# Designs tried in a protein design chat: VHH binders against Fructose-bisphosphate aldolase 1 (cfxA). Part 13

Target 1, 359 residues: Fructose-bisphosphate aldolase 1 (cfxA), of Cereibacter sphaeroides (Rhodobacter sphaeroides) (p27995)
Amino acid sequence: MALITLRQLLDHAAERLQGYGVPAFNINNMEQGLAILAAARACDAPVIASRGARSYAGDIMLRHIVEALAEMYPQIPICLHQDHGNNEATCLSAIRHGFTSVMMDGSLQADMKTVASYDYNVDITRRVTDAAHWVGASVEGELGVLGSLEKGEAEAEDGSGAEGKLDHSQMLTDPDQAVEFVQATRVDALAIAMGTSHGAYKFSRKPDGEILAMRVIEEIHARLPATHLVMHGSSSVAARLQDLINAHGADMPQTYGVPVEEIERGIRHGVRKVNIDTDCRMALTGQFRKVAMESPKEFDARKFMIPAMKEMEALVRDRFERFGTAGNASKITVIPMDDMAKRYASGALDPAVATAKAA
Below, E stands for the ipSAE of ESMFold2; O stands for the ipSAE of OpenDDE; V2 stands for 0.75 times the mean of E and O plus 0.25 times the DockQ between their complexes.

## First folded at step 4 (VHH)

Design p23 (framework vhh_brivekimig_d4)
Fold by ESMFold2-Fast, scan of step 4:
Structure p23 (fold): chain B 359 residues (1-359), chain A 121 residues (1-121)
Amino acid sequence: as target 1 above (359 residues)
Amino acid sequence: EVQLVESGGGVVQPGGSLRLSCAASGFTFSDYYMSWVRQAPGKGPEWVSSISSSGGYTLYADSVKGRFTISRDNSKNTLYLQMNSLRPEDTALYYCARESYGWDTSPFDYSSQGTLVTVSS
């Protein structure tokens, strides 16, 4: 099978001149998987197939969907990734079920609601990283006040006064802490707070100027040249898709995401994994609503899902092109996890720490 | 039945321009991604460019980026390829293709005819 570890994939992305980014798309059902892999084939693009922490499709279901996709598209390297693992048991269960990459989200305690201490995050992330590396799986960690604040009930209370009490500079990842965290945990990838938000925390008006903290991205990348940076909450929330949804009986509030141009800037500065979920949901929902409103006698779910898959495939193709992922699948020879385990054991994949001037 | 008829090919000198057209019939044109694929003499088919059903997304092979522009007119069921700064290596039969949704074994419904583009001096 063509399942690739996150570390191998993102190392390949970083080794190319200028580097490229790889989108991580949430897969909750067969249709999303088919749309993503059709786009990957068309673009010659490797891809990260991600399971969200609260996905109704469990790790077993997603493993089998991705396994089927790998058989259908053997030319495409697919990284199977568990997003926001809450403890060792969740992460190790994903690996046991065939995941090649996990995220240990130690910014929250196992309840995924209580903010964790820095020491807790370091300890649990290091434990998961050691175990994952023993079997060749990659680990993404998370560091940042913004990530912790956005989780749990905070995401549900988008309009509360609590959000007005914090400024962005207090919520950005501290580069000194990021260096210390990566040295302590040995994670392959690091999710940093750089101005993006998850779930209900969306921009209510069009971004005015730069919305990503490029200086923070640049500094962390310069100091951790072998650690791959991850952007969470990176949907662009295109006006066309909002218009499509609202033209067909919905009332989605005007929302602005991260402009694709800003994501491209992040990729130029060391971002290698870009998490996208909301854009795919909008593409599916927009077409589903269109068919329902324009063809009220249609009852065949396939007639709803086929246009939805087509819309999502278009979006996914655009992201492979814009992130520079396109054209790279055929250039990758997948290294099996057993061999990745040997590389981890040799120290060849250990974090690198550079002086502030080494860029 | 699906019919795709290409036109606009010809002989041009290096640095010249051509605009290819593809007239589509037998299906709802606005529901499909469309592509241009070329086949140089003695070689297999090579993908050149794709455009989404709405025209909102376009993709290009690295060899043609910045020189070729794909577009469509859904009201006329017509696909276009504007080719600028043509090079001898662009010499090929050019086919327009309707892309499948991506869950069948064939990604394209190729036209059998194509239009010949020759770049020489």
Scores: ipSAE 0.000, ipTM 0.239, lowest interface PAE 14.9, mean pLDDT 80

Design p24 (framework vhh_5c3l_4)
Fold by ESMFold2-Fast, scan of step 4:
Structure p24 (fold): chain B 359 residues (1-359), chain A 120 residues (1-120)
Amino acid sequence: as target 1 above (359 residues)
Amino acid sequence: QVQLQESGGGLVQPGGSLRLSCAASGFTFSDYAMSWVRQAPGKGLEVVSDISYSGGSTTYADSVKGRFTISRDNAKNTLYLQMNSLKPEDTAVYYCARELSYGWDTFDYRGPGTQVTVSS
C-alpha cells in the first residue's frame, strides 16, 4: 500500500466544510501502532504516524511497523512523518527510509538546543523543502520556540528543545515573519509557537483564561490561508489519566495540558496537524501500573499490554472524533509520492499568501 | 458485567429476509465498535460485518456485500443486521460481538448466538 504525504492529507482536511484536524501520534512500538490503527479503522480516520527524536524504535523498525499496519488496515491512509529533523542529513535519510513527510526544525541549531537565527532557519528549511519536493515528500517547518507562557521557560523533551529561559517574544510566532518564512521556504505546513511545551509537565495549575495565544493562530491563518498550521505539545494531560497513574503507585505531579476545547478552536482557525505523544504514554503507563498493582501474581506481558492498548485506543478514538478526523479516511484516494513530485514541480502546490485583509 | 443478547433468527426460504438485533448492557455501548460474526455448521467463525462506535463507518465480508446492512442505535444500546436475498450458504449461528479492534477478527465478548436457517 502507498503511504500518504502530509501535504495531500492536510489539503483534504482543509478542503472539507469547516475543515478538520489530523492528530499526529508518536509510534514507539507495535502496541501503540496497533491501538492507533484499530482506532483509525473504528473511526474511518486517516492518521499521521510520527517518529520522535527519542524513539528507541529506530527508523527501520518504525518503517516496518507502519508498513505492516498499512497492510493490515489498507483502507486507512497513513502518513509516515519524521518529527524534529535537526538538519538536511536527518530529513533526507528519513525520506530514503520511506518516510512521506519530514519536519525540518530550523528554529534550533543542529544540536537541537541552541536557538537559531531567522536566516539560518529560512536557508536550511528552504534547502530541505526543495530536496523533499523533488521526490514528492512534504515538509513541515517551525518558526518560534516552544515554551510555557506560565513559566516563561522552554523545556527540552524527547531529546530536543530549547534550553534555558526565553523572553515572551521568543515563545510566540511573529505573523509578519511567518508570512515571509512561508513565501521563502514554500513549506507545506508550519509549526507555530503559541505557548505550548513538549511533554507532561506543562502547567502547574489549572488553566484560567487564554491557554494558547489564539490571536497569533488566527492572524497567521488569515494571512496564510493555504498553509497548514501545526500544534506541538498538544496533549491534554487529562485528570483521569493522572489519577489512573497515581492511584496505582506512581508519583506524577499534578499538571494541566492544553484543553481539547482550545485545540478545537485552533482547528477552526487553520490548525490541521495536532501532535500528541504524552497522553498516549500516560494511557499505556496507567494501565501497566493498574495491572501490576491489582494482579501482583500476573507475569504474562499480554495481560499488561492488552488493557494498555485498549486505554490508548479509547483516547485516540476520542481525538479523531473531537478533531473532526473521523469519517474521512474513506473519502481519500492516496496519491503516490512520484505523482506528488510532479504536482510540486508544476507549481500547483505553491503557498498562497493573503497580503491584505479582505474588505 | 458485559452482556450481549441476539434475537431475530429463524427459518427462512432462499431469497427471503431477516433482521437480527443485539441488546447490549454492562458497558458504554457508544464507546465500542461492534461486529456480527457467524459460524456455519462444521466451519470456523467468519466476520460478516462491523460498524464503528459512532455508526459512521461500516464494512462487509465479500460474501454478504450488497445483501446485508449493519446499523446501530446508541440511544437504545442495540446493534442490527438486516439480511436480504438470503442464500442456503448463509445458514449459521449469528453472534453479536464487541470489538477489541486489533485486527479484523478480534473481539473480547460475544453473545450466545441466534440460529439462522435458510432452506426450502
Scores: ipSAE 0.000, ipTM 0.159, lowest interface PAE 16.5, mean pLDDT 81

Design p25 (framework vhh_5c3l_4)
Fold by ESMFold2-Fast, scan of step 4:
Structure p25 (fold): chain B 359 residues (1-359), chain A 122 residues (1-122)
Amino acid sequence: as target 1 above (359 residues)
Amino acid sequence: QVQLQESGGGLVQPGGSLRLSCAASGFTFSDHAMSWVRQAPGKGLEVVSDISRSGGYTTYADSVKGRFTISRDNAKNTLYLQMNSLKPEDTAVYYCAAGSPYDWLESEYDYRGPGTQVTVSS
């Protein structure tokens, strides 16, 4: 029943010849956790359970929800991940509370609004990575804003993002800078800017072609074969879910996310972790609103939440199947954090840099 | 165990059309993105088109965009390439490949078929 580290889980995902992606779902309450793990059991899928930067449940609550889920679903490896940590204290506190993985988001300053310098990002991420690896926890870094001190405009999956406006050229991660960053910080996973992955996954107009920079993903993956790439803001914001919400008394603006097909291509090009929050919130809220509007005499919260959980479970199951996560839980033997700490100390998990480029 | 078999190639006049098929077996076809890759005489490999697992997303090389259409039938484990307005420059051996187009170029991840010859000549 031990919780799995992000590094072990994504190494397993990458070891398969075809590779697979693992979704990271935000958990804010019991119902979301139950829906996710019911889907994971049905699909034989490992899962990443994430605490978002805009904390609702908090570290302690999520830790206990996930421990209960691990007891109820002992065959499913669960990675307990703290998303978008703003400083060392936040990341280390999550590890102290039992998290097996943290994200240090040094692309923004501690206020999570002001764009940080590259040097700030390297320094803070390196400090967190050193400390996390001493105790066997994995670290995800973020290189979303390319070497700029200028403020950026971005919408992140869990509601974090940069203020201001970025040049279009700053929306893509420089592969040379990514290599330097990973060598300096030794992060296990790297979130990169790949067109819309770190900003504006919600479009006002339907995308009509390739929206992710697959060449950037491919080149970084080829040059950093031991570092796992992460997609942020990976909700598809399906028209069906928008229609479900708006048909039942809401006024959500028409918007478009990243098509699931585009995410599948990202996984084929080296993406291993896929962050999803908005789609799950829409599934849950849409069904809640439907019961409220169609059954105005209903007052039992369970009568709202049971259909909501089923809607979310169906969405989660679809993502496990489409990302190739399905069928893999039973193939994983969890390595405890203390043993992962020994692997980090031995140099076995150090970043690798390849001279060949995929592009 | 994994097999990919292309068919539908041949000799065609400039401006003509051909439809290529690829029959897949020995793996779960619906779990794999698929690609068409070609090699012209004296040239390296070129990715022509790719298609997602569901068929909902497709991409094309600039050289063929607007003329070629990739599609798949997951119930029949078959990949297709409809080629219209063929040019002499399209003369190549066309290969069916499973996995990422870029991974296929590296040959570590992917399965590929033996290829089918397309010749565009008057």
Scores: ipSAE 0.000, ipTM 0.132, lowest interface PAE 19.6, mean pLDDT 79

Design p26 (framework vhh_5c3l_4)
Fold by ESMFold2-Fast, scan of step 4:
Structure p26 (fold): chain B 359 residues (1-359), chain A 120 residues (1-120)
Amino acid sequence: as target 1 above (359 residues)
Amino acid sequence: QVQLQESGGGLVQPGGSLRLSCAASGFTFSEYAMSWVRQAPGKGLEVVSDISRSGGYTTYADSVKGRFTISRDNAKNTLYLQMNSLKPEDTAVYYCAKGSPYDWDSFDYRGPGTQVTVSS
């Protein structure tokens, strides 16, 4: 099996001076998995396959889909990741069913709506991290809440995320808290709030200049050089995909996402995992609508799904190339989880803290 | 069309110094990490040094650490390798390579190489 832990994969991404980012694509069905892995094979790219919090495909179903994909594409390291785990039970269920990585999202309470205290986040994330590391699984934590700096509001995506207006201090990750949090929890990766929001409606007008708080990214990366930074809400909401949807019977208001150029800049400054969900949903929906409008006599679901998979595959290939993920799958030898567990136990994977100087 | 042209190689006595240069063209030099790679007679390729796009981050093979210094001038599209305290073991063809590879095989392009010979 080609299943890799998140920690090993992101350590590899950070190994050389260039560093590269790895996209984490939400997978909800077989067709999305086929599109992602076809792109990964074409690009020689490792990949993170994520289960979203609201996915109707349970952890058991997604494990078997990914296991089948790993057999079909044995040259591609695949990280199977549970996104936005709301409590210990959700995270441990994923690990029990063969996931190699989990996110404990302690920035919100178990309802995935109410903003949690810092102490709650530290306690629950530490508990999950200890348990995951005993068996070699990786853990991503989160500090801050995702929200639009333009709107001063948070938006829920996939049934999780803060809703309503946020104080400015809640919208950006505090670098001092990040250092303390990582030392206390020993998480492998940290999702940081840098001005992005979940969902399709990220910005009401086209961004002019830098829209991410790059100074926050740079400072946290410099102070935590061994902890991998994660961008959530990283779909670009491309005009082409929005136009595709609206040309075929939809009525989506025009909105703007995070430009891919800004994501590339984040990768240059220490971001290693980039979560993409909305762009993939738009690619699929756009092609479903197009087939329905242009071919009203078509009733074979495969004739809807094949163009959708091709649209998504093209998107996924583009992100592998632009993030520098391409060309790296063949360079990775997967370390089994039992061996990762030994590395965690030895302290070899413990967090590092630096003076924030580039030498 | 990507072109890399090395210069500055030659014969030098043990303990001496050489400075290698690589002139780059056909791509936006300032957007790519660069490497120096060498191949000694009868041996495989060895990455001796990497430099980031800005020049702010450098790495060195253990065999050359403390003796070699990599640098770049993005305004001139030129990569440099300052080689001090040269040893007979440093005798090799030195190649300029585009990209800071995670494996030396991942280089997109290499120059034709410049011979460095360290002997008495």
Scores: ipSAE 0.000, ipTM 0.138, lowest interface PAE 17.6, mean pLDDT 81

Design p27 (framework vhh_5c3l_4; at its last look DockQ between E and O 0.02; V2 from the best seeds 0.00; counts 0 for: pae E 13.9 > 2, grease 24.5 > 24.2, placed apart)
Fold by OpenDDE, look of step 5:
Structure p27 (fold): chain B 359 residues (1-359), chain A 122 residues (1-122)
Amino acid sequence: as target 1 above (359 residues)
Amino acid sequence: QVQLQESGGGLVQPGGSLRLSCAASGFTFSSYAMSWVRQAPGKGLEVVSDISKSGGYTTYADSVKGRFTISRDNAKNTLYLQMNSLKPEDTAVYYCAKEGSDYDWESPFDYRGPGTQVTVSS
């Protein structure tokens, strides 16, 4: 089965009864992939397989893992997505290696540390979008800088994160600017900065509207009802997983993630992609630790990975169900990228120009 | 030719129940997800419920959740909507709708029946 583009998948998600969200899970190895696809099969859910840092498995390996998964699960549409691309070369390289979707994170400069200007973001994102669309690949853009509103800082994950102190204006996507950004770049999806950050330590307390600005999503959706919004850093960091880890030899400080209910709220307001990585990490490593502690004589890595995969699978299934992803894989007929390219070329997928009601 | 025909509508009092049926022909019924949609006077078309090909997955609008149940019999090429605890707000023409192909980006449905009137009034 051909891999599905992000645009097609998210269009499908938006067109359904209530709209649904698709979790984007990071995939770094075979076991994660298997866990995700097992869950997908069980839930009849389409999959976004997301790669963050290139440094672990590499493009070739990841491509082949996903190809293998696609072969094993031909009924499941899989979107292979490059997360947080830093420049044109990175994004195009991903496409060359079979990625059907790329994120150009122009919120930061190419170093993935320095906050970029709006103009920089627009320019580089537009270039990537143009190039990607020529071949039918989808593009996610990012407006605003991901970071903690509490700390005024970004957390780096996989080498991506703003350095230094950030003000709230930098960390929250401006709704009006979002309109302009989407029109100028023609991105297929827009990542929103709203106080989420990468990693496990997103919030120091149960988040409220002051530190998790879900209102930003709602405001943007009101202005861009046809634009697919993306929530980054949206692991929930469940207490159960924290306990699992800490009960088995870890010392993870108490932390809070994005409540699933808030994610669901986002989905009701145009969110169609939800990035989840930390929860999966915690599920895996929690079980690793458990096995290590409870079975001190065990030396077969498979004996560690099997329960780890099962834990991750359960998490993934939960998200598929709660986000409304479940039951949709069988409804999708994958459009080849070449055909997507034709659609882009025809203008059929251009952002709807919100007729500025002349106030 | 794809044909959908709704039946089972009528006049009921608030709190009453109706069961709608949709007879499908002209296509492989079991190969498509199906939906019930409704249109109230002066309102746009509203999707009320979806059901997957196999019937294993169902979705409902918030307004009908817990009261309506969508089901299907693929052997009989029939779609059903059990409507319980009906409210005046449920008054509408109800349509059976066939899931469209993903090649049509404009509508999730490619066919619908002529509809059946449901009126909830005291």
Scores: ipSAE 0.000, ipTM 0.264, lowest interface PAE 13.1, mean pLDDT 91
Fold by ESMFold2-Fast, scan of step 4:
Structure p27 (fold): chain B 359 residues (1-359), chain A 122 residues (1-122)
Amino acid sequence: as target 1 above (359 residues)
Amino acid sequence: QVQLQESGGGLVQPGGSLRLSCAASGFTFSSYAMSWVRQAPGKGLEVVSDISKSGGYTTYADSVKGRFTISRDNAKNTLYLQMNSLKPEDTAVYYCAKEGSDYDWESPFDYRGPGTQVTVSS
């Protein structure tokens, strides 16, 4: 299949019986792509392949990896997405190199550390959205300051996340402001702050009934029925994966992520895109460490990579099933970007605003 | 630990029908795609049919399209292959196979059963 835009994919997710969520997995190399697409084929699942803000693989390299995967798995719709674009240049470069979706993260200034004003966010996101829509690409915006700890970092060092905030990742998005923001920018998807933190060092102890702000999610979804909600930093940081890593020479602190059950609740209340990175990196690292410790004579990199890919594939398959993504790839007919551009130009994809909750 | 046990093979005349069954144990059957694979005398393995986890999506080799039907019963951990209008060229050992990883060409199936012989002749 051709690459799919985020807007078409998430519209399909929202319009199916009960709705479903689509995971966005970070891809940094060929092996991660192979694991993700093997899982997608097995589950008949569409997928979002995401370039992280600090990926060493550039947008050109990832375009070619994903293009090869699309040729190998023509039955799977793949959305190629640039995560956390810090300015117009980053977003437009991704589109020029073949990405079908971008995130303009105007909640932070271009340094990705300094908290931006609301007006700055509206202005830059609107500019990117206008340009992206002219060529049929989708845009995700962000409202509210979210922590950027997807690497499992305790502190921001290289421009990841807001500086000088005690609990920036816990701020809740104001529904009135969300409506105004979407009307002003016309974004296809909106990342909201819903009481979660991001990265491997979220909690020092198991949360007892950690609650996402479901009422906020429900209200924003009801008032913006055509705009798709996004959860960032949605790794569960399973004890099994921590144990796998620590049993083989590591010293990762005990920590807890977002329970999959809470993500499932979010999906029932309007979340359509779920960003996962840390869990996949832990799966790979756990198997690398296991092979290294149990097989000290092994020098064939493939004997490290194949078990790592299998561990990641199992995780990815579980998320396709749990989010309801499974079984939907064969139900999608991809609309090319040029045709999406015509739909945007006609006003058919404009934001919808409702004053009452959906029946 | 993983076990796959095929049954239902035998001798049948051209134009006849057979139904193969595969009983699975030792893994969560409903979590894996399944395949029927065959090997004719003196030839390599041929994937005959694949079925998704839910049974909603199936594929067939061109040689058997319209004649064979794959199905599964996840409550009973059982895979089936209904074979109609059998031809002498369908003579082969038929294997039930649990899906493997696309990138592990050394082991394309995670596990394969012992097989059941199907012979189509007068």
Scores: ipSAE 0.117, ipTM 0.522, lowest interface PAE 4.1, mean pLDDT 83
Fold by ESMFold2, look of step 5:
Structure p27 (fold): chain B 359 residues (1-359), chain A 122 residues (1-122)
Amino acid sequence: as target 1 above (359 residues)
Amino acid sequence: QVQLQESGGGLVQPGGSLRLSCAASGFTFSSYAMSWVRQAPGKGLEVVSDISKSGGYTTYADSVKGRFTISRDNAKNTLYLQMNSLKPEDTAVYYCAKEGSDYDWESPFDYRGPGTQVTVSS
């Protein structure tokens, strides 16, 4: 069973008139994989299965989980993606273990804490894309959280730069720099700073940050129509899920996420991949805690996990419907990586930069 | 909230026909496979027929093959069972059942209606 590359999947998603978004879900265990693929089958939706920042499954286990899922759900294209790779070795190791897509996060140095220079980012990302494209694998790159704020910003290992502690600041990627970056690196997808972290803007006319993020997204998309935009930090943190967890023995502090309606707006303006993890983990944990509280003598792990998987399945299904992903799996014929490699070698997948619009 | 309501049962002579209906609500009907399940007096549950979410694939128990036809109307959220050439051994309560999640195999028929009685007797 051939896994789909990220490039092929996002090309399919990026119809200029009727584009859709594809959620990328972290998979750490069999139960998450089963819930995601059950939802995908119910919605006829292709899947991005992601190895996230805190994945304890590792490359080998996740590859085998995804192979089993592909055998169980042969009608569903699955892209196996490694998120936030910290150097060439990490990215190439994932490809060697069967990943069809990797992210090289050159906005940070290999320690995943130190903000890297633009030139460092270009250089390491180009080296990864050259190697990955020789074997047909896709590469996602990232301009740092603010793009041009180097050496002066605090950076946590969680991938957020400067976190926007000061009110009235904007955190947006420079579209000119994004064009330059894509031309130099040939990434298939680009994670950009969209102002979603602590997203609030103040202007004399009182626009909000979602409006400005849409303009930047739209401008980059118009200039780079063949490069797909990626939204990070985009879990909605639904109030229902927080209430479920806290009603059943937890004391989680209030957390805020991006409203799903704003994610939908991003998709309409050119976002094609949306990373989802926190909402899924909250769904699982909330139902697990509910069983634990309501059935204090229960010891069978299956009695905890089955309701948790049902809650996650419902969440995943909602995202497939809202992002327009539903109904597309049956329209895709997977291109094997060896054939993708031929397409990269021919130059057919080289970056396209749109010329100035007619007046 | 999943709700299923069967109808169309009754008393019929051997060799006769009945058409069962099941009205579904509370879920996206067209996204799930559906089944007819029956329970004869003093017997366990028997799956008599299954139908895929589109209606394109159906299965039948050997005991009803050629006599029963399952169908669905996704626009009306309704499942049907056409029962022809009925025999006394078809006497049972017939239940409409919604497919559960793919991973909930310990409770495969969590969602079924209250059933409709079919009695085949002279």
Scores: ipSAE 0.000, ipTM 0.245, lowest interface PAE 13.9, mean pLDDT 80
ESMFold2 (binder alone), look of step 5: mean pLDDT 81; pTM 0.819

Design p28 (framework vhh_rezetamig_d1)
Fold by ESMFold2-Fast, scan of step 4:
Structure p28 (fold): chain B 359 residues (1-359), chain A 121 residues (1-121)
Amino acid sequence: as target 1 above (359 residues)
Amino acid sequence: QLQLQESGPGLVKPSETLSLTCTVSGGSISSGSYYWGWIRQPPGKGLEWIGHIYYSGSTYYNPSLENRVTISVDTSKNQFSLKLSSVTAADTAVYYCARELSYGWDTFDYRGQGTLVTVSS
């Protein structure tokens, strides 16, 4: 199998002279998987295939879809990742079912709505990380809560998201707390809050670099040089996709996502995993609506699915190129999980904390 | 200051190949931050996106045109080009080259002045 752990993949991304980011695309059906892997093959790009918490597709279904894709595209390293795991059982179930990476989202309680205490997050994330590392699987943790600094609110994605109004302190990850958290939990990757949220309605105005609080990224990366940073809610909500949807009978309000240029800036400062879901949903929906409106006599679902896959493939290809992921799949030799387990056990993959030096 | 300029013949005969070049000045085409694309506007109609290219040579084309379109890049000349084969009167349009910020032409920040291409015997 060509399944790769998140740690190996992101270490490779960080090792390259200029570094690169890897997009993590949510997969809910076969068509999304086919579009993603067609783009990955065209770009020679490794990829992270993600299952959202309480997603439409179950972990068994996604495992089999990704295994089929790995068989069809043996040249492409695929990381099979459980996004927003709500407790130990969810994370360990994913690993048992063949996932190579999990996210333990201890920033929220098991209901995935109620903001958790820091101590709860440390305890549950540490427990999952210990168990995952015993079998060679990677772990992503989260500090802070995704929310719009402009709105003071978060939007739920796949049943996951804080409810109610959020303070600025909840929406920006504290660098001192990040260092303590990573030392305590030994996570491979850390999702940080930078003033973004999940979903299509991220911003009412066109954003700039200040909205993403890039100083938080810079400070955390400087202090935790061996821990890979993760951007959640990183869809750009492109005007083209909004126009495609609205030209064909929808009523999506004008909104702005995270500019691709700001994601590229984040990658220069230590972001290695970039979560994208909303853009893919919009690409599919836009083409479904277009076929329905322009061809009212069409009843063959394949005539809807084929243009949708082409639209999504184009988007995915763009992100592989823009993040620097393209050209790297052929440069990776996948390390099996059993060997990753030995590396974790040796301490070779332990977190590092930077020592201050005179400039 | 970044400028894009189209060049190529203003008249093409039916069934022939339309060939246009875009020259980029004031900025490098060898940038990982942008795609370089072609869009057109037929008389009395809206804008239609043709395709784009990354400086590495990676391309994506409008599915309705993909069987007839080739876009290429020459980073040494800071240029990119469009070839559209088997043209008909329906291909008569003002053609623009553009710098795209992300997927899709409507996110572009710079465009050429446009060049009218008439397909006629």
Scores: ipSAE 0.000, ipTM 0.294, lowest interface PAE 11.7, mean pLDDT 82

